VHH binders against FAS-associated factor 2 (Faf2). Designs and how they scored, part 32

Target 1, 346 residues: FAS-associated factor 2 (Faf2), of Rattus norvegicus (Rat) (q5bk32)
Amino acid sequence: MLPFRFTYYTILDIFRFALRFIRPDPRSRVTDPVGDIVSFMHSFEEKYGRAHPVFYQGTYSQALSDAKRELRFLLVYLHGDDHQDSDEFCRNALCAPEVISLINSRMLFWACSTNKPEGYRVSQALRENTYPFLAMIMLKDRRMTVVGRLEGLIQPDDLINQLTFIMDANQTYLVSERLEREERNQTQVLRQQQDEAYLASLRADQEKERKKREERERKRRKEEEVQQQKLAEERRRQNLQEEKERKLECLPPEPSPDDPDSVKIIFKLPNDSRVERRFHFSQSLTVIHDFLFSLKESPEKFQIEANFPRRVLPCVPSEEWPNPPTLQEAGLSHTEVLFVQDLTDE
Below, E stands for the ipSAE of ESMFold2; O stands for the ipSAE of ESMFold2 at other seeds; V2 stands for 0.75 times the mean of E and O plus 0.25 times the DockQ between their complexes.

## First folded at step 15 (VHH; framework vhh_sonelokimab_d1)

Design m5 (from j4 with Y111T D112Y; at its last look DockQ between E and O 0.64; V2 from the best seeds 0.71)
Fold by ESMFold2, look of step 15:
Structure m5 (fold): chain B 346 residues (1-346), chain A 124 residues (1-124)
Amino acid sequence: as target 1 above (346 residues)
Amino acid sequence: DVQLVESGGGLVQPGGSLRLSCAASGFTVSTYEVGWFRQAPGKEREFIGAITSEGGSTYYAVSEKGRFTISRDNSKNTLYLQMNSLRPEDTAVYYCAAWTIEHSGDTIYMTYYWGQGTLVTVSS
């Protein structure tokens, strides 16, 4: 540490502490910084006319933020209202057409009177020694930096030369920052594209798996349906077979051929086979149905027809015949040929 | 540690009003300049207004036409934006921010903290 530097900062610290007990300058309280800039703009136009560089209409902090974000030079003008050179500078330099063109094309231009709180605050930060005062500010090495200061009266040609020199000496820093921002943006876009591609691939894989699961379930349901049909068919066949056996066991005995009340019936089945059996005239026609039903070769559903006269015999209870008649009541002869009609598919 | 959280955004009809809140943590609102910004789709972020760190005075962008009012509640460490006579053009994401500017020689240190934003949609 250097002794002078140490004592200098120590003295400044003591001085700054002591100044807190002295009455503050009224300009030290910033209450309407935008109003301070607008009032200067109006005052400037009243005094010097409307042909001037475009003023930044905002606070110093906003101008700094915009210059940083847009990678532009910021020219700061501090106006000394009572300085003898202020009028000449404004009329002859700032309002010169070539100066206006340079400032408007190359930079943001922030201006304020040091008699206003916002201008005074910037004055204390920039520490100008005399007027007119200009400072050039830009983003340099990731920090906003004062890269040039112009103090005192300056002619328009000299102003152009000095502003141009400052910008040319520092332009490469802005170009470098612009390239770095483009690189970061392209990296972010690439990462977003990779993330979207990954998510799209995941969604496609999930949809593919969902479709495969749905296909497997459809196939399984179809297979189960077929198997249930096979089991239902087998159960139906078993029940039918059991009923056929039950009916066979319940049939009355076949009458003797010598029985005077016996009826010999020849049945012609749908497969053109013949079955003969004797019945008793007193038996119900249901016995004929039960006998035919008990046969292995009989259809599941059938009707019985006689030909002399041609008629369907009521062998099963129906609306017309709740109790089927006897063979005698149906008019059958001692020898009869009956036809069995297959109704299974009807 | 420093955090700003906006709330109060949503859908509102043209001509309506809405109040946004910005809760601050990790610092006191009165020690920073604090304010509101908005960004409409495809547009640059736009300054609305702020409260100065010194004195606590409110001020607004030169383009502001008196429809918006900024206030704070130091006991809740919260900044507010009251928006009246809303129009479809006010549709944007609204951000609160806190900032300080410090000069050291030729170097300017700018510190900004931003909330994540709250969407305001003005549509019928």
Scores: ipSAE 0.729, ipTM 0.881, lowest interface PAE 0.8, mean pLDDT 85
Fold by ESMFold2 at other seeds, look of step 15:
Structure m5 (fold): chain B 346 residues (1-346), chain A 124 residues (1-124)
Amino acid sequence: as target 1 above (346 residues)
Amino acid sequence: DVQLVESGGGLVQPGGSLRLSCAASGFTVSTYEVGWFRQAPGKEREFIGAITSEGGSTYYAVSEKGRFTISRDNSKNTLYLQMNSLRPEDTAVYYCAAWTIEHSGDTIYMTYYWGQGTLVTVSS
């Protein structure tokens, strides 16, 4: 038995051989329909002159589409290049001034040679019997319809009469369609206006609601900020009080009054009250700051000054005094008066 | 379902280039002509060019001055409009369309499918 690949290629070769007996008309394949129209127009002008109806410059499908959209009659002319009557018709009927005027004023005019692929395609669709051939097409009952066919040689006066008859018999269908389109357009415009008004009212309502939410959120946020500031201040005060209690607990014991290295210091506070405490000469000046800080009545920030000589005592670490001196190193006597200056608003 | 989707529109400087795409689906391309139209504000829709049914040859409106080129990518079933040397008068909504015309006696059946359009703006 022979394999599938061998049999398959043999069958394809038979197909290729059979296709050689089919000789399609070269016009069956449309490749440049606009070019077909343009070449007919140029050939027409070369043979018959420039006085002719205005040709529609586009494909048959475009001409149909425009006729439908514009509610106009479409006159289709199929030219038989080698038909004995074609020259006479073109010279004496199509180029007659009164025919030109009628066609230009009342209809779209599409024309092509049936020797060109576009013209041949239309010929196969319209199935004319002889040349010259004219078809009148228009929108009738919502369908594009061939409403007249004229075949064979016709004189210009007869052409005008027959085209006019076809148009007069069918004009009512176009008028009816124009009125119906106007009614639909008015309804669609009204619906769009109603939809736009509805959406505009919704957007206005949404904007009003958005502004109300923004105002409420702004007020709530402001109130929350005030509450948070209030709570933060309460925490700060509590933390300060706890720190004061911690410093009091960590203070070294007050030396005995009988200790020879005892220093009695009288502090004058900003409220003009006085506080006395004994310290040891070996203690850091930070003990003085910690003692004053531990007092309930002391300012949150303060500095300690001595008089005679007037000076600020370095009782806390600073860039100048990273390790504050002892009472002895600061030159304090066994009895001293120090002044506390309030720095809270600095 | 037959569907045409345009893309690639936008703002372009005068003298610039832009490529529009039209993705087609849901139909046999060989049965339909497919092409490009445009509509400037306040103007009628105008034909630019198309690819014929069967054979797929391109053609253009008589008014086309050679600045626009239509091409197709068969693997993606996509039609392109390459626009070069753009001018402010090229500002329009560009539409992709597919169509076929069939006769039955005196009745002509016209089938057109349109995309929603893509805006091209060429700044003056």
Scores: ipSAE 0.734, ipTM 0.883, lowest interface PAE 0.8, mean pLDDT 85
ESMFold2 (binder alone), look of step 15: mean pLDDT 79; pTM 0.774

Design m6 (from j4 with E54S D112E; at its last look DockQ between E and O 0.81; V2 from the best seeds 0.75)
Fold by ESMFold2, look of step 15:
Structure m6 (fold): chain B 346 residues (1-346), chain A 124 residues (1-124)
Amino acid sequence: as target 1 above (346 residues)
Amino acid sequence: DVQLVESGGGLVQPGGSLRLSCAASGFTVSTYEVGWFRQAPGKEREFIGAITSSGGSTYYAVSEKGRFTISRDNSKNTLYLQMNSLRPEDTAVYYCAAWTIEHSGDTIYMYEYWGQGTLVTVSS
């Protein structure tokens, strides 16, 4: 405690301050913040051994970001390399098994030397008064907050008590934030489920309307088909009537009963009615077909049969009979009974 | 107003290379650190590397083993990520980010800005 010794340290401090104006502190320029962390970790292990709390391997800003995102406490240790108490604190407190267990289980642990630019930057921000220095940081009221500071040499049992006290005093803020995040997650999940259900309902309604449209078109097409069939049947019936009228107009006149070559034919129609007409022996059998076709009562397709002997008369040209024979050539008597067989379904 | 836009993602074969770009606007680069992150399906977002706000130096995550290189062109406000010797496990969405922190008493203000991400797929 000599006056020279006190003045000497004060003069050195003034000199160091003055040098900053003409020689910028090399620590003021951060160039490799991850390297600064790794450098401290290696130096720590060389000096104090490998039994220590797990170091966060990243920058201070990354540690803050992770602590905020994970809702964890962040313990920051600033190492004063030249401070007389730093070695004792590291060996006796940080390397104590109970301290290691507490830090590893409860918090993120970021540490750096204040001789390195990254540590110096954090030192300028946290403004520690002495070493060893610890700060506890957590998310409080939506903002990252320094909630505890420990400065000076501390024994391991007291360190555990102080860290636990800080955590216990602030735990309710973390619980509250976890609950609020869970509420937001549940709200988003519910909204997503509601949106998915609404879209599924909308797609079902669209499919239902599409099927209704298809059914309406199927019914319309079916009704159009039925109507087309009815119109086609009416046209066919009209054409048949016109053809029957034309055949009637083209029939040869009926021979007189006095004509020696006349043939009286009695036709037995499928409806059990009978029709009589005289024909000339020289006429083609086609006249018989044309006469029967001209009748309103006749089938659309028919054939003409004689009974003695039973035979089908070739009254219509065919591949077997290109020119139907005359009544005489077919062997018909002066009075004949012929049967009309309905062929409409063939 | 602050905007980061990534580009250059796509499909690449294993062993190949790809260069990602990040165009920055709305803030000064010297105030913020700017860097690259990635997120593979089912994994947490992973830091790759960044450029410091002071000095403009590049640095990388401890886990990075020299396959990725970060550079920038200050005249274009553009950050680059050169990825070499790509493997299928590098498949991820790659993000450009800018950040800074400010202490005021015991309160720590954190400012972070993120791009939309660009997908990189490494597949044989």
Scores: ipSAE 0.734, ipTM 0.878, lowest interface PAE 0.7, mean pLDDT 85
Fold by ESMFold2 at other seeds, look of step 15:
Order: C-alpha cells, then sequence, then structure tokens
Structure m6 (fold): chain B 346 residues (1-346), chain A 124 residues (1-124)
C-alpha cells in the first residue's frame, strides 16, 4: 500500500507501459493471406533465383486442408527476413538440387515471411524459437500434427537426412489412414449397390402389381359391358311385349260374318300354325300388320305375302308405300290366305 | 451448429452473370473464414475466394482473374458470389464453406463446414 501521489503516477506509468504489450501488433490482422504468400515467392525468386522447391500457392489453412485430404506431408518454412542465417539457408540448402527434388516429390511446401500478417499468425501458432525454421505436419491418428521441427542453420545433406527421417518415422500413420479411407469407400459403394438392388426389386414388384390391377380392371369392365348388354336386351324384349299388348287393345272389332264388306283371312305363320280373322274392305292393310304383330306367335320382323299372284303386301308405311292401301285397294277377295315370312335375322 | 445453404444456381448463357447466395448460421464471424469453392465434373475442388475472420477482408485464389466478387450482407448473415462474364468452363457445383484452425501444442484442430452445393451451368 503506497502514498496516493506516488502510487498514482507510478501505477499509471506501469499501466501505460503494459498497454503497449496488449495493443495489437499490426501483423495480427490478416487481410490478404494469398498476397502475403505471393509476395514471399516473388521476393525469394528475386534474391535466390528461380531454381527452388515449388511453393504452395495458398493460405496456411488451405495447405493444411490439402495435406489432410491428399494424405501428404506438409513442410512449413518460416522466413526471418532480418536473421543472419536466412540467406545462407535459402541459397545453399533450400535451393540445392537434391533438396528441391526431395521436397517436390514427397511433400507440399508452404513458405512465408514472418514480417507479413499470414506468416506472423503461423509464427504465433507454431511458436518457433529461432530461424531458419521448418515444421513437418501430417495427419496422425485423425489429427493434423506437427511431427518434426528443425531450427537453425542446416546444410543440404543434413536437411535431406532429417526430413527423410521424420517422414520414414511417420509414414505408417499415413498408410493406415489410406487403408481406412479405401475401406470406407468400398463400404459406401456396396451400400449404394444394395440400395439400388432393393429399389430395382421394389420397382419390379410395383410393376407386377400394376399389371395385375390392370388385368382385374379389364375383366371388371368386360363383365360390366356384358351385364349392360343383358339389361339392354331385357328392356328391348319388355318394350316389344308392351307394344304387342298396346296394338292388341287398339285393334278394331272383327266384323260380323253377315257384313257384305267382311274379308276372312287365313294367315300361315312361320311356325306352321294358322290363325283366322275377319277384316273390313275399307280398313288399311296396317290393321293386318297390327293384328299379326299382337300375336304371341309372330316374329319381331315379318312381311306378309299373298299368292295368285305372288306379291308382298304393303302393310307398313315405307318409301314405296307411305300410306298403305285398304284391303279393297290391295285387291283382296272375301276369302284370302296370306303367308307370314320371318325377317328377324334380316 | 454451423449451417451453410447455397442458392442462386441455374442455367445461364455465355457472357451472362449470376449471383450466388450462402445463408450462414451457428458460427461467430471472428473465428471463421467463409468462402466459395467450385468443383467441375471430373475435376478437383477449386478455391475461389473468401472473407477473413480477423478483418472482414476479401481475398481470392491466385488463379482468379477478376470476374468473381465476394460480398457480405451483415443484416441477412449472407455471403454472396457475383459471377460475371461466365464461360462454359465455369460450369460446376459451387460450394460455400466455413473454416477455422486451432493449435494446441503439436495438435492442429481443423473445423470445416460445407454447404450442399448449387449447380451452375453455362450453356455452349
Amino acid sequence: as target 1 above (346 residues)
Amino acid sequence: DVQLVESGGGLVQPGGSLRLSCAASGFTVSTYEVGWFRQAPGKEREFIGAITSSGGSTYYAVSEKGRFTISRDNSKNTLYLQMNSLRPEDTAVYYCAAWTIEHSGDTIYMYEYWGQGTLVTVSS
């Protein structure tokens, strides 16, 4: 506990000094991470030439994602622009032909200056102690893992040996993961094939059911058609019978045998039966047709023929005889034999 | 739960434009980058561009030639991809993605979330 005046100024000065450590480093805000990578690549080529390992052209996050997806080692290089050993390392180790060949053939290579925001955030994440700095990252036990760190100046032969050692020590984890991914893919293909086979069986069953339903519906429609035909025929027969009864009730009375204009007609029906009835000479031949139609024995369609001479009598209106003549006009005698011809199948 | 839903895909004629949308939910902007990828038939998935988590700045793939623009509508929590001067080579399924990484010792935790994709077809 200190006097107010002393503690206030001293505490404030200490607090202001401490605030410098919590104020943002300008590199802490990453605004163009791809630009940071490209900038480093261009600077590297300007200083050390174009013979170098192939740089991954993307962000640190993208490099990690690609290494995980492709099951490859990721080599991360953090460049210290002001470190005394950086130029020697880049010129004599990274650009050595054997190092270039190793890196290009076996790994992804991501590099950035720690003076750029992208390189700085990777520096904060990887926590390097000195330069040059390399980290080897790969998928290990389902997690991306830093499996090796190289710090300080290293000669090209030693770099090759150390990178090869790290990769050989960890290669079995990548092989195991490749096998697991192949197993999952084969399982998915099998499940898809099983699903497709099930759906094909279901579609086949549905088609069979549709065919059976269509056959039953066709049979039903056929049966309904037959039944409708039966009902129509029954109504036709009923209507015919009612018409016969109506004609019977409307027939004029049979004339007396004593009437001088009485005509006795003997009809020979198609079933060889005979019927007799008297008519009046003044009556239309339609009365003959109506009488015969009213008989139970008569065909549905018939014509009436006379002999001596043989002729068909116009007993029903037709185009040739719109108004059938009277018995007298047709030349019938007081006694006649007429023949009824069945036309039902005509 | 992070959810990303793309929309706006369809058929367009060469030289035309499309605006894709990505409705995002269940993440904080300060921890995730959000961006666009595409995958053409028979090809690998290709990065297009993204918005950084730390500053809300947009950046694009090295291969991007200035025809595509990424934007955000803060009121709708929606990321957009404006595609102009479309060519038949741009035919692909376009994906919205969100990602972040976290270091803990030697272990690197990667969080990636992907939408279902939206098909863009540029007719020949």
Scores: ipSAE 0.722, ipTM 0.871, lowest interface PAE 0.7, mean pLDDT 85
ESMFold2 (binder alone), look of step 15: mean pLDDT 78; pTM 0.772

## First folded at step 16 (VHH; framework vhh_sonelokimab_d1)

Design p1 (from m2 with E54S; at its last look DockQ between E and O 0.87; V2 from the best seeds 0.78)
Fold by ESMFold2, look of step 17:
Structure p1 (fold): chain B 346 residues (1-346), chain A 124 residues (1-124)
Amino acid sequence: as target 1 above (346 residues)
Amino acid sequence: DVQLVESGGGLVQPGGSLRLSCAASGRTFSTYEVGWFRQAPGKEREFIGAITSSGGSTYYAVSEKGRFTISRDNSKNTLYLQMNSLRPEDTAVYYCAAWTIEHSGDTIYMYEYWGQGTLVTVSS
């Protein structure tokens, strides 16, 4: 039906149009809180001059944080742009020289217009009733606390008196908090000193253990070196014994006593013992050396001497005697006594 | 449960650039302002810039000269600090922080959370 369709769409259109007027305050959306503070500062200077209290150049939350950290009073000024008393207050109270001196010396001063989003946000939080509006904020009982509110036009002398009264009534809370922070800091310093002493003792213990390990390692390496020296000496002795046995195997057979070219030699060894063996006159003197070397009791190095006349027999090839002579060529008799001289140390 | 983790610090030459990241827990940006601070050795911690909770807009300290840019990646729940034309004076530990304030009567409840910091060194 036509009347139903008309009424229905018309009512919906009216409702959709009305919804366009239900919207959030644009100031509730904070986009540049630092810019809000700076713009107020510039507007203030343009209107009232450059002789004014020093403005805190930062957000409300930053001012609160700094006041808490530094244990300072924070004075918050909310400016009502449209209020009839705002200009009078700014010109004649805030810019009065003694007010400027008080604010600059005793407190942080944060100010913003309530027409700006940052100022509006603070206005919604502090819920002022009229302008001009001041709030004093400080750390009290471990919480940031509004400890004074001043609303309405106030003359500079009265402003000084009221701000001073609020600060004097609350200064002991700041002194108490400062003392408590010093006590906590002293306790933390003591704990840190104890921790540092423990770490120093631990490092000393670790260094002692490191030195002990180095000493054990040096001792072990020394013992291993001695062991290697013993093994090398044993190997040397074994090699010498094998060489003696090899020479024994290569010796020519001892001639029969019935051989007319047999020569009997009696050797006087360094240990005062005697060894006898027959040789053939045609044999090289090297056979004498090889025989003596093959004996277990012979020195590692020796020379062979005849007596009457005393002479050293060339039994080993040398630079002087590359090819040692035969027993006959050396002039040995059918019975001979030869002396073995120990040369091991030479 | 607000968690903030910075990354991206390191050594750079003067005139170089560096991008720092701050990974935040799920709903941090909807409730808190999130921003960057730095602290040079022997100096007080200083504000660089932040992003607002309600508008998602970036803003900077009055002292900022335009070399640093703050941005956010909504898909990764991450705040960035792009630093250009770096100087030795920019050497500091850079911190990510999240904060909000609630009033109840005369009492002001301040909530703030800090990352561990990331070291940026600008040196020849």
Scores: ipSAE 0.756, ipTM 0.895, lowest interface PAE 0.7, mean pLDDT 86
Fold by ESMFold2 at other seeds, look of step 16:
Structure p1 (fold): chain B 346 residues (1-346), chain A 124 residues (1-124)
Amino acid sequence: as target 1 above (346 residues)
Amino acid sequence: DVQLVESGGGLVQPGGSLRLSCAASGRTFSTYEVGWFRQAPGKEREFIGAITSSGGSTYYAVSEKGRFTISRDNSKNTLYLQMNSLRPEDTAVYYCAAWTIEHSGDTIYMYEYWGQGTLVTVSS
């Protein structure tokens, strides 16, 4: 064979050998820890049957967390697939009815093969020396603690005795933790009840103050409305008075009695008083309205009537009379009596 | 120090989808596993899934029915929970958590950190 071909295979062999020393163990990279547990459970049932302790279906960290939270013992089994004693232990000890009963009644049971990444990382942490390997873990003095280790093949009666011994030696720590947690829980419930009562009292105080503010504001607004009504009425009265004064100043002068076009009108007001004034026949009836409006004793709104014939004189522009006629056009004689009717009531 | 901030919760119609986000401290994923839990009213908190600290792989609880997908945006140090085909039973407070374990002799130090939680309500 060519030296290049021989050298190539030899160099490749050297390279492969060197890679083994620098390549990390493929189990070091944990990729599916839940899958590792499930696959062990299925493999166990396939090889040893379905009569076995209940497996914790979760990661090692989850099992530790649940054991801590529930104050339970955690039994960890590391399975050595390649160890000569693993099959015997699983069949004869782990599947024994009394062992199953003990494990199921008193502890969480987590198991995994050390050939799987999850099992391998637990193996690196627990540092077992041989298989089968069991560790008992519990909350002791506020820290999760390995309180027992069993290594090597063990018969079911010895396994029961050893597990029971470990649990009995450590049970008082769990009882103490349970009592302390119950006391803290009762204190927390009381604190929550006190906080809720405080918040309810605070809300009641805020509601009371809100109602007081709303009542004050409602009263204040009503007082403001009354005051505004009073001010508006006073302004209306002032405006009316000013308008009456303006109309008085704008009235044309009263004609002389000697003027042949003079009209003397006697007005009978609603208060039974009489007012006389001369007007000119050429003046608009509007002058009559303006004169009467300027009088202090006249109503705010009125109409002017003649009695022979009985009629309302158009002294203010309206739809029927957009431009009021003159005194002459209205047919007034040189002496007239006119009646003022109060229209202020609707 | 570990900081976890959830977002994306809210009201969703049945059959709808929702994506939750968990913004984590820059180095949290390299040291801690980071994952999602939920707690429905009156029920125990249950694990949904997580991303491993080594290799960054996602994995799910045994009870997971495949409607939820966990992913990570490496550029933003954010873990996502994509929830599809949502049902009223999925109504719960959803929590982001980070955890790690350190063995020192027989003592096991468990470190865990939790977000405040984000409420997801699935109803008409």
Scores: ipSAE 0.756, ipTM 0.894, lowest interface PAE 0.7, mean pLDDT 86
ESMFold2, look of step 16: ipSAE 0.744; ipTM 0.887
ESMFold2 (binder alone), look of step 16: mean pLDDT 79; pTM 0.789
ESMFold2, fold request of step 17: ipSAE 0.734, 0.751, 0.753; ipTM 0.888, 0.896, 0.897
ESMFold2 (binder alone), fold request of step 17: mean pLDDT 78, 78, 78; pTM 0.780, 0.776, 0.780
ESMFold2 at other seeds, fold request of step 17: ipSAE 0.751, 0.754, 0.751; ipTM 0.896, 0.896, 0.896
ESMFold2 (binder alone), look of step 17: mean pLDDT 79; pTM 0.789
ESMFold2 at other seeds, look of step 17: ipSAE 0.740; ipTM 0.884

Design p2 (from m2 with Y111T E112Y; at its last look DockQ between E and O 0.79; V2 from the best seeds 0.76)
Fold by ESMFold2, look of step 16:
Structure p2 (fold): chain B 346 residues (1-346), chain A 124 residues (1-124)
Amino acid sequence: as target 1 above (346 residues)
Amino acid sequence: DVQLVESGGGLVQPGGSLRLSCAASGRTFSTYEVGWFRQAPGKEREFIGAITSEGGSTYYAVSEKGRFTISRDNSKNTLYLQMNSLRPEDTAVYYCAAWTIEHSGDTIYMTYYWGQGTLVTVSS
């Protein structure tokens, strides 16, 4: 009852099915699925020309994934290389300008020969009955779904009508899914904005605490510096006091007033005070400096002057006077008035 | 249950090379195709290449320029992506994925597992 062409391929298909139980199909092992797609595209262009629908350049799984992500229809074409209607379908239907325009504008188009492993794998999944074979696939109810099948030779006007019918019957599912995704995206954007605002607030709080910590540390350092200065000044004063006490203990005894070599010296200090002490003419002028240094009232740095003639006495070893002279060598009389000049600011 | 862990990302100078690793759970390669994707900032995920489940053969996206090579170490259950002659445009998060497609009637079940990604930065 069926046309000869249909009956012939039905018998052939039954025979091929039986052979699968006897000998494994060599197409069962997919080794280069992208190569299978590219080879079909090149073969198509060689046989039918370059005016054709844009082929999806990737594997079946990639085409399904892209159709799902982009919410597009996926048209799958399985090519029977040896089927007598394949050439007519490709030349007259797929290459018709109106069909090219429809496919390019409305859907992704994946095509492969069922003689190649990738095409065979899809053939086993879609289980076509005859060629040419087309399947329309789209996201429906959150699952990719075959929503239309076209089998057998079809003229370009009929192909357009049937593809359009399938798309029109299913367009509402895609529109609904687009709206749901927009709702979810808006929720994610709000959550991200809230997360970013929280992190920004946290960073601001951390910066405030860092500045507070730095100010507290700066205050502590300033306090420590002041305390170190106080301790250093106290130690300097203690060292000076110890040196004054050491010099006092090392002074030679004051000579008796009856000693013929005794020198009575009256010192006029920079403050409003006078001190007097007897020295021996044979003593070095350093004894005078040591005596004055040992006094609590004396400046830290001073020099000693005599009047008439006016001169600075060399009481401290210097480059000019490595060994200060004796009182006798300095020309001091038995009674002398010497002036102490404060040098602490010089 | 499929677990995928990427490693080997980092900062690389233009013209340099980097090898990414994807450690897969023990039976992943026998059941799933396993492959590499990348996602540059503000762009969609882009397929790079994969290894088939049936023969362990490697294949690449049509757009692949030949600078990237995929290999597998069967003893370590690890897939590699060797990246050569890197350019600033290659800066992206690189993902390992495992997937399978199964038909039941008119319904198509697509199962994908993803790693967490590893960042590759190629400085200008």
Scores: ipSAE 0.741, ipTM 0.894, lowest interface PAE 0.8, mean pLDDT 85
Fold by ESMFold2 at other seeds, look of step 16:
Structure p2 (fold): chain B 346 residues (1-346), chain A 124 residues (1-124)
Amino acid sequence: as target 1 above (346 residues)
Amino acid sequence: DVQLVESGGGLVQPGGSLRLSCAASGRTFSTYEVGWFRQAPGKEREFIGAITSEGGSTYYAVSEKGRFTISRDNSKNTLYLQMNSLRPEDTAVYYCAAWTIEHSGDTIYMTYYWGQGTLVTVSS
């Protein structure tokens, strides 16, 4: 029968609500979350004794991470310091031997006071309605999930029954996740083995190509060296031929046989051939060398010898004979036989 | 998207010191808790310490015995881990991480970002 929604506030209610925005709760500033956990453990032992479930020693985020990684249940206890039922719950339920055994064997147990910043942060997240408060958290369908909540005073036998019920209803999700993780690990190992085989094959191919490139470069360098040697030998041979032609052009003319100063010389070459030519007594012995050098059949290097007496004629300038003598100064007769000795290999 | 880059790892003799750096992107320190983890060969990753999101208070794992100090340079968006009196047992890959936890009903969303890690080797 009411067509519109409406709400009523008293002035006092509005004022109380507004004060929240100008007086931030001091617990909202988390400064030492590990200290908050440790201080609760010490306070618990002082009040209730040392026989208790093993407390997780770390932050809420760390407890969530470890529960997820290890695929374990996480039991979260939020302690209301000022609530009338907190002392009885801690003393009578949490410290009961059968409860301690269940919690220690089946789950991680994280506990903190809601008066401490870390506990308050978790309280704001879990939004409990009363104390004592327990929440069960586990990995379900790829996300951490609150799968059970227990609020209010509970006796140890009922606590055991309810925790066991929650775990039994959800255990198959953890088993399924364990199986999926083992399958993924097996697949990853296989892929790593295939990747290692591919990398080994790639390295072998790279080494083969490197050796092939080195072989081609070595072959190319060798071919260049052979070609340069060939060109150098061609240049040397060409230069020698040019020098022979130059000497031939520079030879003085052969004297007439009727010239009283002419000398007829018969040269015996290393190939047993003989050549004859007339020279003038006034000519330098260099003319003899130049004539022989100009012949196609002459050695590249040679020496000219006379017999009777046996001697080497100084036909080229040397340190001993900077200016070779004339035929007359060398004592040659009007007819002479001279021997050409090949010096090319010496 | 959060970017975390560690640096400063290397080889150090026993008894020596080393300072690791973690450069973080943007407003990472105001939104996330940022901290240090390490993973020794064959062991699970373990928490060392962190800085809370607002105000930047530091805290350490219960097992930490005071040889390591965490600090921050807000102007460079960089978190530091000063490690002193190093022992061979400290040899590990050290990771910088940033995280936040958000509840939506019964579902818990855990957001973690990790750096690639930096190797610290302590040996003679």
Scores: ipSAE 0.749, ipTM 0.896, lowest interface PAE 0.8, mean pLDDT 86
ESMFold2 (binder alone), look of step 16: mean pLDDT 79; pTM 0.778

